# VH-VL binders against Diadenylate cyclase (dacZ): the designs that were tried, part 4

Target 1, 269 residues: Diadenylate cyclase (dacZ), of Haloferax volcanii (d4gzm5)
Amino acid sequence: MAALSELLGDLVADVDGLFLFTPSSSHYEQFAETDVPTVVIAPENTVEAETFVELPLQFQNVKDRIRFGVEGAMEQSIVEAGDTIACNVGTFGGDPDSLVRVRVEENMRSGIYDLFANSRADPGVIRDVFEVAIELGKKGQKGEPVGALFIVGDAGKVMNKSRPLSYNPFEKSHVYVGDPIVNVMLKEFSRLDGAFVISDSGKIVSAYRYLEPSAEGVDIPKGLGARHMAGGAITRDTNATAIVLSESDGLVRAFKGGKMILEIDPEAY
Short names: E, the ipSAE of ESMFold2; O, the ipSAE of OpenDDE; V2, 0.75 times the mean of E and O plus 0.25 times the DockQ between their complexes.

## First folded at step 1 (VH-VL)

Design E04 (framework fv_enfortumab)
Fold by ESMFold2-Fast, scan of step 1:
Structure E04 (fold): chain C 269 residues (1-269), chain A 121 residues (1-121), chain B 107 residues (1-107)
Amino acid sequence: as target 1 above (269 residues)
Amino acid sequence: EVQLVESGGGLVQPGGSLRLSCAASGFTFSSYEMNWVRQAPGKGLEWVSYISSSGSTIYYADSVKGRFTISRDNAKNSLSLQMNSLRDEDTAVYYCARDSGYEWLYAFDIWGQGTTVTVSS
Amino acid sequence: DIQMTQSPSSVSASVGDRVTITCRASQGIRSYLAWYQQKPGKAPKFLIYAASSLQSGVPSRFSGSGSGTDFTLTISSLQPEDFATYYCQQANSFPRTFGGGTKVEIK
């Protein structure tokens, strides 16, 4: 502890920012007196930090956590391209046991922060849909791998650019993603085809929507299937966010503005 | 150029066996579900079997259950149909067909040229 | 099993005629219906998916309609190359099933 505090103090002597990921109260207090701008990145501001960036999803990949924190700090004008930051992260479990020194570059604005913080849909809605997709990817449905396509936000335009494959089971309901009962229904219905359409506030607008796959103006890696193409296309044409679970490779990918922003492996969660 | 090429058909006596093969090229075979469809002389199309992209999910028509086995080798881009205990009624042209998946709503968008199986004493 | 019934079994028509082929499912199949064209001695060709969506490269004189249990394939102005047997197929559930076919003969 003491040795790490002295090492950290030495390393932050010339850094432009200190990033603390999910710090304990004791860790936060040890760094509260530094003259370097300190940012806490966590799901909740339990330590009551003056500068806080909400972490909407507990990214299991350390690089995604750092990327999110850096983009958030740049958005809040805490750091800028060319600055050097020190990130206090946990790599071997529990308390933060590592310090990563990173030079901030403009290329680090990959859209991961924008995907959660500046989308039409509320950040919590996007997080809740990711959690459903991740759990489907880990467990499947009734023991079988499944694919799923969730279109989140700008639901009126999405509905107008799609057509029904079947009667909408949500036609007369007023239910929201994040409710455990509704999440079970989404998992059950994911074994069938079509897209789920979810509103800005998380209302389940429809299931079983056919979206036309289209490659024009969509920036996706080669070899991805029609659900990914449809997700890319609809986000090119609307302000929606698409979250896609691949039945073939089991990965969850997110699209915004016709571009793939995030790729995560549910097995890591 | 997307194509499917069947082989392995021939003349066999009732109770005999044949193995049909389908070679896929021009697309990522491992990303598509595959089907076998047959057509008896002068008759309509009859679906025979389905295999998922990973190979984990398999379905058969009731007429062939317990006698036919569908399989795939994604490393070799090939689909197979092992046919045992063949009957006169299995005489048909056998087509390999690609399931479009979500893109064309599980329609059979690519077909092979067919291979002829004749079961005769 | 879902039974697919096509009518008529055969139709004779002149070049330029409008030809209508009907397909009925014994149970609701939503829009999981495809149409195929098969010329004598050849493999079937994919024409229409999702009941009404025309595959690229297929002439605009072909169209599909319907949902649930009742579906129609229409050829608005029959051409000599349209001599063929047409099949509907449901993709809603397993086993996959085809209609019995409709043979279109040009007079």
Scores: ipSAE 0.049, ipTM 0.594, lowest interface PAE 5.5, mean pLDDT 87

Design E05 (framework fv_enfortumab)
Fold by ESMFold2-Fast, scan of step 1:
Structure E05 (fold): chain C 269 residues (1-269), chain A 122 residues (1-122), chain B 107 residues (1-107)
Amino acid sequence: as target 1 above (269 residues)
Amino acid sequence: EVQLVESGGGLVQPGGSLRLSCAASGFTFSYYSMNWVRQAPGKGLEWVSYISSSGSYIYYADSVKGRFTISRDNAKNSLSLQMNSLRDEDTAVYYCARVDYYGSGSYWFDPWGQGTTVTVSS
Amino acid sequence: DIQMTQSPSSVSASVGDRVTITCRASQGISSYLAWYQQKPGKAPKFLIYAASSLQSGVPSRFSGSGSGTDFTLTISSLQPEDFATYYCQQYDSYPLTFGGGTKVEIK
């Protein structure tokens, strides 16, 4: 883990870029006087920055925020491998209170930005499913811990690579994730088995789908079982994104292209 | 015909070593994950070890971790289990079992071999 | 580790009887459960996956049900060839774990 050492380490006076995470108007104006290229990373461009990267999920982990910002800036050709940047992030709450020096490397394209920005499903759909998974991880359902498997995007192929475990309660419904009532329904049905299948646009296509588990061709840590491997495998074989809540450890993990891209602790949210 | 044949079992003293082998035929061995499962005399089934089709992912039961090593040779269609520091409790019939990765069964065992007997006795 | 508890340990039944075997997981495993049949002196035979899906060639008198933590294997009309020990296995997470087995004896 290098991130804590860099937050406390030496700050270099000369950098190729400044990354501002969720700055206030006053914070942004303070940096507007510098000649260093400045990137704002936030849910909305309220400060009207010239260079902006949309942050679809409020990552509570500083490392994940920096990963997302760097990858997004590389994707938009704002920075490239070899550049050195200073990230202004909040580590002690409130306004950003720390500067982290980061050297941009090509291997920093970990997929976290791609997971939200370049997936089949809209970024807002993926964010909404993460928010459902996070709240389930924090609160459980009816006082009990639950697991859940959400497969987002490429629904036609996903349905063809799965089978029903039970009657689909969404068979005759045309409802979308992000609607508060629908989110309550997803939480209610998560206490039962199987995967939820959600379309590119966020339509709930099915609940109670069995996905065949497979460890081959997926990049997951040793010790994660069939539910995570099934999520990884479906994303290897389709253009879907899988979001998995573990009943055992309470963590939410996301897979795309057969790889584990993101792991978050709902308790931090 | 899909077939798995185990060999290498025998009688060994506590603290000794044995190497089990499993010969695969009738399918493309390199496409499937493999397991070792054992059964002590008159007892139930106990999972021992897993190896993915490429060999990149390996798991062991806590009871054998550090003493047993699973490996595979895809060019020779063979699976191995190197057993060191054997204990009386390791006495069992050892089965080689395929995980049906491409046939809808990545975590259930089909087919099984006929088993090879390992006896650890003074 | 996920502990799998089977009951009963043994059952004696007559041909034509309905036999029910129960398997309980120590934590939720969704439907990631398989059932195996083992006859004396032989390797186990795969019967059911995903708690309720019969393997091709398995007689329709066998059925599985359940999800989460409680699972059941049912033989609707016991036949002489069904004399065997039956095992459940979870494949939700590593290490993979089996139930202790249920010996079905035909009277």
Scores: ipSAE 0.000, ipTM 0.436, lowest interface PAE 14.1, mean pLDDT 81

Design E06 (framework fv_enfortumab)
Fold by ESMFold2-Fast, scan of step 1:
Structure E06 (fold): chain C 269 residues (1-269), chain A 118 residues (1-118), chain B 107 residues (1-107)
Amino acid sequence: as target 1 above (269 residues)
Amino acid sequence: EVQLVESGGGLVQPGGSLRLSCAASGFTFSSYWMNWVRQAPGKGLEWVSYISSSGSTIYYADSVKGRFTISRDNAKNSLSLQMNSLRDEDTAVYYCARDYYGSYFDYWGQGTTVTVSS
Amino acid sequence: DIQMTQSPSSVSASVGDRVTITCRASQGISNYLAWYQQKPGKAPKFLIYAASSLQSGVPSRFSGSGSGTDFTLTISSLQPEDFATYYCQQYYSYPLTFGGGTKVEIK
C-alpha cells in the first residue's frame, strides 16, 4: 500500500481526477489533500467523501468497475470526455492493489451507472435480484444449470403486457426480494417456465409470466434465445429492467431500454 | 390483410444460382424481421435465414452459410435470397415468413419451388 | 443445435376422435415452442405459441401443453378440416429448429 501511494501521488500531479475504489480512511485522507477532484466509489460512504458514487454490486471485472465510476462522475460533471483520471482499484477485491490511468471517452457512458441509479426500481432491489441470479449461475439448482428471467420495476405495465402460464404462488402474498426465505423460493421456482415480475420496491408480484420475445428495436447479440429477446423487448416497451440468466452459457445479462447494458460471469463471484 | 408473395424459383443445374424475391403488403414491412424457411420434397421444415427490420443483423443456417445472401429493400417492401453454388440438397419449396415476435412465424407466403437437378 | 423429435410420425383417426401429438426437445426450452398446421400443397398455418397460447381464430378444440423438454398438441374432437401435418418449433435459441412433423390422416 505505501509504495502504491507514492506511485499514485506521482500520477496525481498531471491528472484531472482521482478515483478511489473502497479506500481506507487513511488512504482517503492522504489523497484528499492533493486538491485534485477525488471521487470515492464504494458500497458505503464510510470516509464521508464530498463526491461519492454508491457501488451497488462488487463488479469483479475491473473494466466494469472503472466504467461504473467514470459514468457516475460524468453524470455529476466531475469529469468529461478528454480528461485523464487515475483509478486506485483492487483487481481481486479487498485492498486497492492496482493503479490504472484512463482517458475518459464518451463511449464509457455504457448505461451501467444509469441501470442502478436511474432505473424505475430501487437500486437495492436491482442489486438483490443480481445477487439471486449470480448465485443461481454459480451453483445451479440440484447440480443442474438453470435459466431465469427477472423483470424488475414498472410491474403494472409488465403485468399488462404479459400472460399467466400457471398458478401464481405469490397471488395473495406480500413478500419482498432480499428476504432469505423469498430468495430460496425464487431459486426453486426459477426451474419453471416464465418470468418473475418484481415491483419498484421489491415485492414479488408474480412468477410464471409469459413475455413475447421480439428482436425489433432491441440491441442484442446474435445467437441469444427467446428469454433474452423477451427481456430486451419488455424493457423497450416499459420502464422495467430485465435480468437474465442464460442456461446455455451461464452468463447473467441485464437489459434496459431495449439494450444489453451489462454482462457478467457468475464464476468470477 | 397481410400478404407475402414469393417468386424466382425454378429448375437449375448443380453449381448454378437463383435469386428469390418476396413481395410484402398489408403491414409496415420496415418494422418486422423476416425469415426464409424451406421444405424439401416429402420432408419437414428447415429454417434458412433471418434479417432484422433495418437489415443490419443477418444470420444463416450452417447448411447455407457462405452460399446464400439475404437482403431487403424497405422502400419497395421486398425481401430477397440470393442462392449461389446450389446443390441437390437445396431442392425445396422456399417460404418467406414474417417474424412477429422475433422467433415464431405468424404469416407465411405460398412458397416458390427450387429444383436443383442435372 | 436443439433437436426436436415428434411422435408419432403419423396417426390414423376418425372424425370426433381425440388426437395427441408429442414433441421433445434435446434440451430445456422453457415454454418457447410454437405449433403449425400444414395441409397438402399449402404453406404452414400458425396455431399456437408459448406452448399453450392459441392464436386468434384457431378453434378451441386445439390445445397445447408442456414445458422444458416435453410438449403435447391435443385436438379434442377431430374435424374433417383437421387432417394435416403438424409441426412443433422451438424458438428458445438460434438456429430455429422444427420437429419432423406428425401426419394426421383419415382412418
Scores: ipSAE 0.006, ipTM 0.420, lowest interface PAE 13.2, mean pLDDT 83

Design E07 (framework fv_enfortumab; at its last look DockQ between E and O 0.01; V2 from the best seeds 0.00; counts 0 for: pae O 12.5 > 2, placed apart)
Fold by ESMFold2-Fast, scan of step 1:
Structure E07 (fold): chain C 269 residues (1-269), chain A 118 residues (1-118), chain B 107 residues (1-107)
Amino acid sequence: as target 1 above (269 residues)
Amino acid sequence: EVQLVESGGGLVQPGGSLRLSCAASGFTFSSYSMNWVRQAPGKGLEWVSYISYSGSYIYYADSVKGRFTISRDNAKNSLSLQMNSLRDEDTAVYYCARERGYSYFDYWGQGTTVTVSS
Amino acid sequence: DIQMTQSPSSVSASVGDRVTITCRASQGISSWLAWYQQKPGKAPKFLIYAASSLQSGVPSRFSGSGSGTDFTLTISSLQPEDFATYYCQQYDSFPWTFGGGTKVEIK
């Protein structure tokens, strides 16, 4: 692949914006000198860019990174439908070595940015639950694949649309996702039945909940099992976000508003 | 209240075709995923096919994949199963079943009998 | 595919008896299990979901229990209308699979 500077003339000639994903200082300097408006999409604004979109999860799939950046930029009115942007991405891992030209369309508001930025739960809470699900997908529990169902946000309504399968070990506790000890507990308890219910702020409200959404169907792929169906249905009926680890295929999927928004492969992380 | 009425069953030669229909009433058909479940004479229940409430997701049991086609018409409150290349093993009572959100079946039709005889 | 095994295949009972039917999954299915009743020549009727939750309108003499791989349907004080074949169904993993059925017959 050509050095980054060799591609600039052809790929950014007619663009309205330039998107840099987790750029190094050297990459940022190369593009910051152009007249094209530049936006940085990263977990932290280490390069001190004037236009910055926080990336809550380091998506390993290039398509998901671009989807997130475009939706975030549209939400913040940095770009509009009809604009053309260039996305600087890494094709072979490491430093970004490619430029992808994208025409911004209204249908690119697929929900991936909304899932993290505009859900009832804080973006960090959603990210922390994804990290638990990814680690559980990679390592399993006690050497065996496991499934898990995490319902995040709108906990009061979720509790009212569910019933206990067993006593709640978190009933009198005030523990939060993101704490390493709590993450160990979530992994241990994931081998048992039911859903985890997590509050807007990340408090673990309950384990072992059987969800009872309304009887109407949800439009999601079969072959994923009851946890995915439950996640889709409960997010249709509440303002919660569902994060589901499939025991059968090992993938992590997220639902909001009754729709599957994101699918990630833990093996890529 | 909730009713599912199947029709279209009959006697057919191996290799022949039949189209089953299910008429739904008493609920908002367009809000529910639907299934076909069959039962061979003197045997247990076997799931055959699924269609989501919108019609966007469709699945088949391995035993019928490539031969059967499920479809729905939400404006007419109807579910269909087109059965091609029928085999002796397809002889069964075919039930139309409504799915609750977790993929269990809360209402069933009375069934329509399909006999494939050589 | 998850295999569902019911036991016994048939049981002879009298009105007033307590009847227990078991259902075993070839792998863990949490509580994702439903029970159905089928009378001769009729369609199955939904009885129980989530292993133990009784459908509205189903008599309280029916109860379900179990989790993981082992499940039980119990009919206390059997009534004449309860003579039927009973099926369990797992809905944990696609494809959905049913048990072979347990026929409850009059002695």
Scores: ipSAE 0.410, ipTM 0.735, lowest interface PAE 3.5, mean pLDDT 87
Fold by OpenDDE, look of step 2:
Structure E07 (fold): chain C 269 residues (1-269), chain A 118 residues (1-118), chain B 107 residues (1-107)
Amino acid sequence: as target 1 above (269 residues)
Amino acid sequence: EVQLVESGGGLVQPGGSLRLSCAASGFTFSSYSMNWVRQAPGKGLEWVSYISYSGSYIYYADSVKGRFTISRDNAKNSLSLQMNSLRDEDTAVYYCARERGYSYFDYWGQGTTVTVSS
Amino acid sequence: DIQMTQSPSSVSASVGDRVTITCRASQGISSWLAWYQQKPGKAPKFLIYAASSLQSGVPSRFSGSGSGTDFTLTISSLQPEDFATYYCQQYDSFPWTFGGGTKVEIK
């Protein structure tokens, strides 16, 4: 008969690091000096940890929270594929009540962390738009694949670097992404040409925008269409984030600073 | 470091005019929408006017509409507020404030005082 | 126009106290609410956006909550530097509007 301590021992055996998710100061102090490097993953570094990874979003799902934190750590070269870490998380409240052993894999570097980190727009807004794009990628519209381009943040500058293709249905509306009704509207209008422009706060500023930045000098993988070029170019010239759903291949991509930072299959999300 | 410095405040009689200026530095001025917000002595904050990054979109509070004109010079990193037909109720400290994409004001100047009195 | 009503207009508190300020909107504004701190003779300082998101550099003792019409700013443990006037602001729709302010005074 195995002892419970053996089970715990198995979880922490030969780990390369300890990840503390949103620890209290006391908790961090207690486990700051372990036999492995300790990393704090939290919205803010309130415990003055030596090694810190920001969580710009709240995750209800512990698995997603851990994955996001691990990816952040990978981006900062704190861990790499092949490492094994112990993650201390609060599953049923604020207190750490769970220990999860994680083998870091290369596929955990999805680009999602970069999508939300250090954005001008609120990370929650980017999340909401991204989720709309993912849902559109999964379901299409009326069973047909659809393409869409969302420009999130720095809306004023984006608007100046674009022109209307048609009447803006949101011109006199004050609606925000994340609202279920608004999301339905976005999906319906995705059938139309042009880009959606969304403010830092998630306000839908415009639909049917033709982005006019020069595509010259934008480094986009071969085979990607005009939406990707436009998204890349506009993020080069603004502080916006572009989220693109491809009609042809069904993939969702994101651009920041003129570069593609994410490519994901909606079905895998 | 983001800096906003207001100027042009002073004493003016009712019906008079005044032009306020705001000098911006420490950020790409042409990338941000700007606002004027005022505060009467001992009172709260009141939004006055909005101008988009390029000047294409302009909004005014009803209390100043038709009397005040907001403008900007992106080449000079400057924001202006032309105030005409000034009233006693226009007496306030006027702040220029940087806006985050049709949202909140993340940086404020120290303000310039406008006093309208006979 | 969206009216923002803050309560209380003033509150006396001591260092270490928990302080709660409320802001009510005349109509639903989702989470599009910001909080500012203003000290006498100074410009407002930006604290919170999206009702509950702290601006970088703002102490964690500050927190915001609420959605729709009712919002709350909480200072978990009042510090000497926190004595000031606080304002809420909606950015759901033009015109932008502020609450009347809440002065946090020394007891």
Scores: ipSAE 0.000, ipTM 0.458, lowest interface PAE 12.5, mean pLDDT 91
Fold by ESMFold2, look of step 2:
Structure E07 (fold): chain C 269 residues (1-269), chain A 118 residues (1-118), chain B 107 residues (1-107)
Amino acid sequence: as target 1 above (269 residues)
Amino acid sequence: EVQLVESGGGLVQPGGSLRLSCAASGFTFSSYSMNWVRQAPGKGLEWVSYISYSGSYIYYADSVKGRFTISRDNAKNSLSLQMNSLRDEDTAVYYCARERGYSYFDYWGQGTTVTVSS
Amino acid sequence: DIQMTQSPSSVSASVGDRVTITCRASQGISSWLAWYQQKPGKAPKFLIYAASSLQSGVPSRFSGSGSGTDFTLTISSLQPEDFATYYCQQYDSFPWTFGGGTKVEIK
């Protein structure tokens, strides 16, 4: 009986690992006893793989799916820069049907996997907020650079650790990030002071919040200014993620647990 | 009750060195970023140096960079400022100041006086 | 660096007067501004953060206002203990900078 795992294993014998993207149990078990280190990359570890990387957001583009999975593996120290891996991915749904060889490079550590991984808020919510920040960084408002501070997730604690700077335009509304009209409103209100507070499910809880984290300091680069300090500090006190657009350098940064986890140039994204 | 007590000020000649200390009590010192702020006689306030709560980030005003070194000992609840190559313009009262998540200073020590003169 | 310009440099006033102190930033700093009071021979005392929020224990006769580049500290009815020098400080962008001070003196 010539197993598929043996044929596929021969084709990739010189790689440092085999990544199986969303395999069925049947597909995974064909490789369970192979000599090639095998990693499962999927939304959930339904096959009970010994080595598993969570894919918290489904990407339609195969290239993006591979990159996200590889970055996740790097974050978990499953692979290192310089490794060559074979990625077994599904092109048309069902079990993986394509094979892509990838050389792992250090610049694949963009910070995007950590931004989404194990987030309190839904990964789609974080993506929607992140994309608003990127759009603002690229276009500004009427050609002017703008800053913005978005606090995503754990909204109850964030609201308790903040106070209003002005009337909350979202006080009586039930609106969510991702709605095109809401995204226009977020861009308009980003010209004003304070933070946006967004719930785990993407509800816009408030604008114009002055964040009052506990009196503890923050270990982030000081030259980033008050928005970054406030964002970093609140993520130390809560389980929220901060996404910050800098008016001065135009970069988008993210913070979790009081630490900067991402720094991206919107023009390069 | 938050208390910050500076010490180590004195009279030194130009080019000399002096080490300032700040003893902290009444709060969890290791959780707060700390600053030195100075005030020349008859003049306003000038920020001098910053150290984050863990000591991982340290910054200096351009006027003192390369000559002053800030440090902290979280086990002893102390902040220090080593001042080398002192100049006449370093003459000031030096204050130890506590940050509260933002870069404003909610508690200040009484200050210690440094005089640089021949 | 963001330059902070206070005006006037000195105010001569009587007990009961309304005193207004202005602070102007060389560029927009949103509401990231603090006010301090300093009496001779003493350390500065923290009064106001976020341009308008009074620290606990600060008398209600003190108020702050402004956003962007123009900020005001107001003492609605001056008391004998309010004769001091007042400083603004921006904390929007590094390095942190102070205004030159406004001395409130007895007329």
Scores: ipSAE 0.214, ipTM 0.633, lowest interface PAE 4.8, mean pLDDT 85
ESMFold2 (binder alone), look of step 2: mean pLDDT 93; pTM 0.939

Design E08 (framework fv_enfortumab)
Fold by ESMFold2-Fast, scan of step 1:
Structure E08 (fold): chain C 269 residues (1-269), chain A 121 residues (1-121), chain B 107 residues (1-107)
Amino acid sequence: as target 1 above (269 residues)
Amino acid sequence: EVQLVESGGGLVQPGGSLRLSCAASGFTFSRYSMNWVRQAPGKGLEWVSYISSSGSTIYYADSVKGRFTISRDNAKNSLSLQMNSLRDEDTAVYYCARKGYRYSSGYFDYWGQGTTVTVSS
Amino acid sequence: DIQMTQSPSSVSASVGDRVTITCRASQGISSYLAWYQQKPGKAPKFLIYAASSLQSGVPSRFSGSGSGTDFTLTISSLQPEDFATYYCQQANSFPYTFGGGTKVEIK
């Protein structure tokens, strides 16, 4: 225990901070002995760390975890541009097994933390929609790949900037994303064209909404289709967040303020 | 009690050099990033330089880049600013300032009393 | 560089007055703004961080507000010890930049 804490201290002696991602109690205690300021990034603060950043989605990509933790720490006034940190990350289900050295720079405010913490919609709603999109990307619907466009938050303005492609099955309903039955319905209805419109609180307002594709002022990768252009455009013009599942490449992308903030591979989940 | 005490200021001719020091006490110096901020007579505050807690990351204002060198010695709880090729416009009171660990970016929670640098022929 | 414009450059006030000082950034800085108080011959004192959060030990008569580009420092009931120069500072990005200062003088 003492020998391990001495080795850990040597590995992080030249950094301004230590970022622990989902540590166990014993792992956290070992790093606490190093006298380096520590930040815990996890879904829940089970280790009772003094400095904690909540992780609303369990990112499987190490780069996305680090991006989230760094931006969250910057937003919470824990670290600043110019600091050097060591990130202790690991594989699913185990204690973190690797250290990544990161120089904190102002351009690391990519929007990934802001996408969950400071969007108009509740962070839990955004997480629940991501989980639906990820599962849909992994499994498809009835054995077939599907695409989907979810517009989350600012629903009144989104509805006014769109038109129906078909009858809205949610017109007279009062149901919320995150409910297992409602998630099944979202997957079923994803086979048809159009956007799902979800309120700030997670209420399913509509399916089958047409949004005008316009990539003007949107930073998107070349070759993305109409769903991505529509998601970029609506988030430029409203306070909504767009989550897009591509039928062609199977990736899930998120847009806010006309910018692509996050790109994830459902196969990693 | 947190204290920062600057020293090393004085009168110097244009083109000359000075080394400023800041002695820290009352806190774990090695856990905090440090800054130099200056103030010309009768004028406002101007940020000069930043150094991370480990000393591995350093930034300078454009006006001093290439002429000033910031450094720290965590074993001695000291911060330094080596000033070369001094110009008339470098005349100011120089403050060392601590960045609070749990504050965003450049929030300066404690300041030294300042040391006066006068560049004059 | 982000330019910080502070107004007014000076204000004359009496004890008990409400004083407001404004600070404008040349580009968006979210809420990464600090306020400092400086008395003649002394180092600046940290008052407010994150635009609106009071530092420990700062009297409740001081308050800050704003986000993005427009910020305000308010002293609700000016006391004799509050006659000083006040500076705003953006903490959004390097290089850190300060406003020109506002001198609060006895009327």
Scores: ipSAE 0.000, ipTM 0.395, lowest interface PAE 16.7, mean pLDDT 83

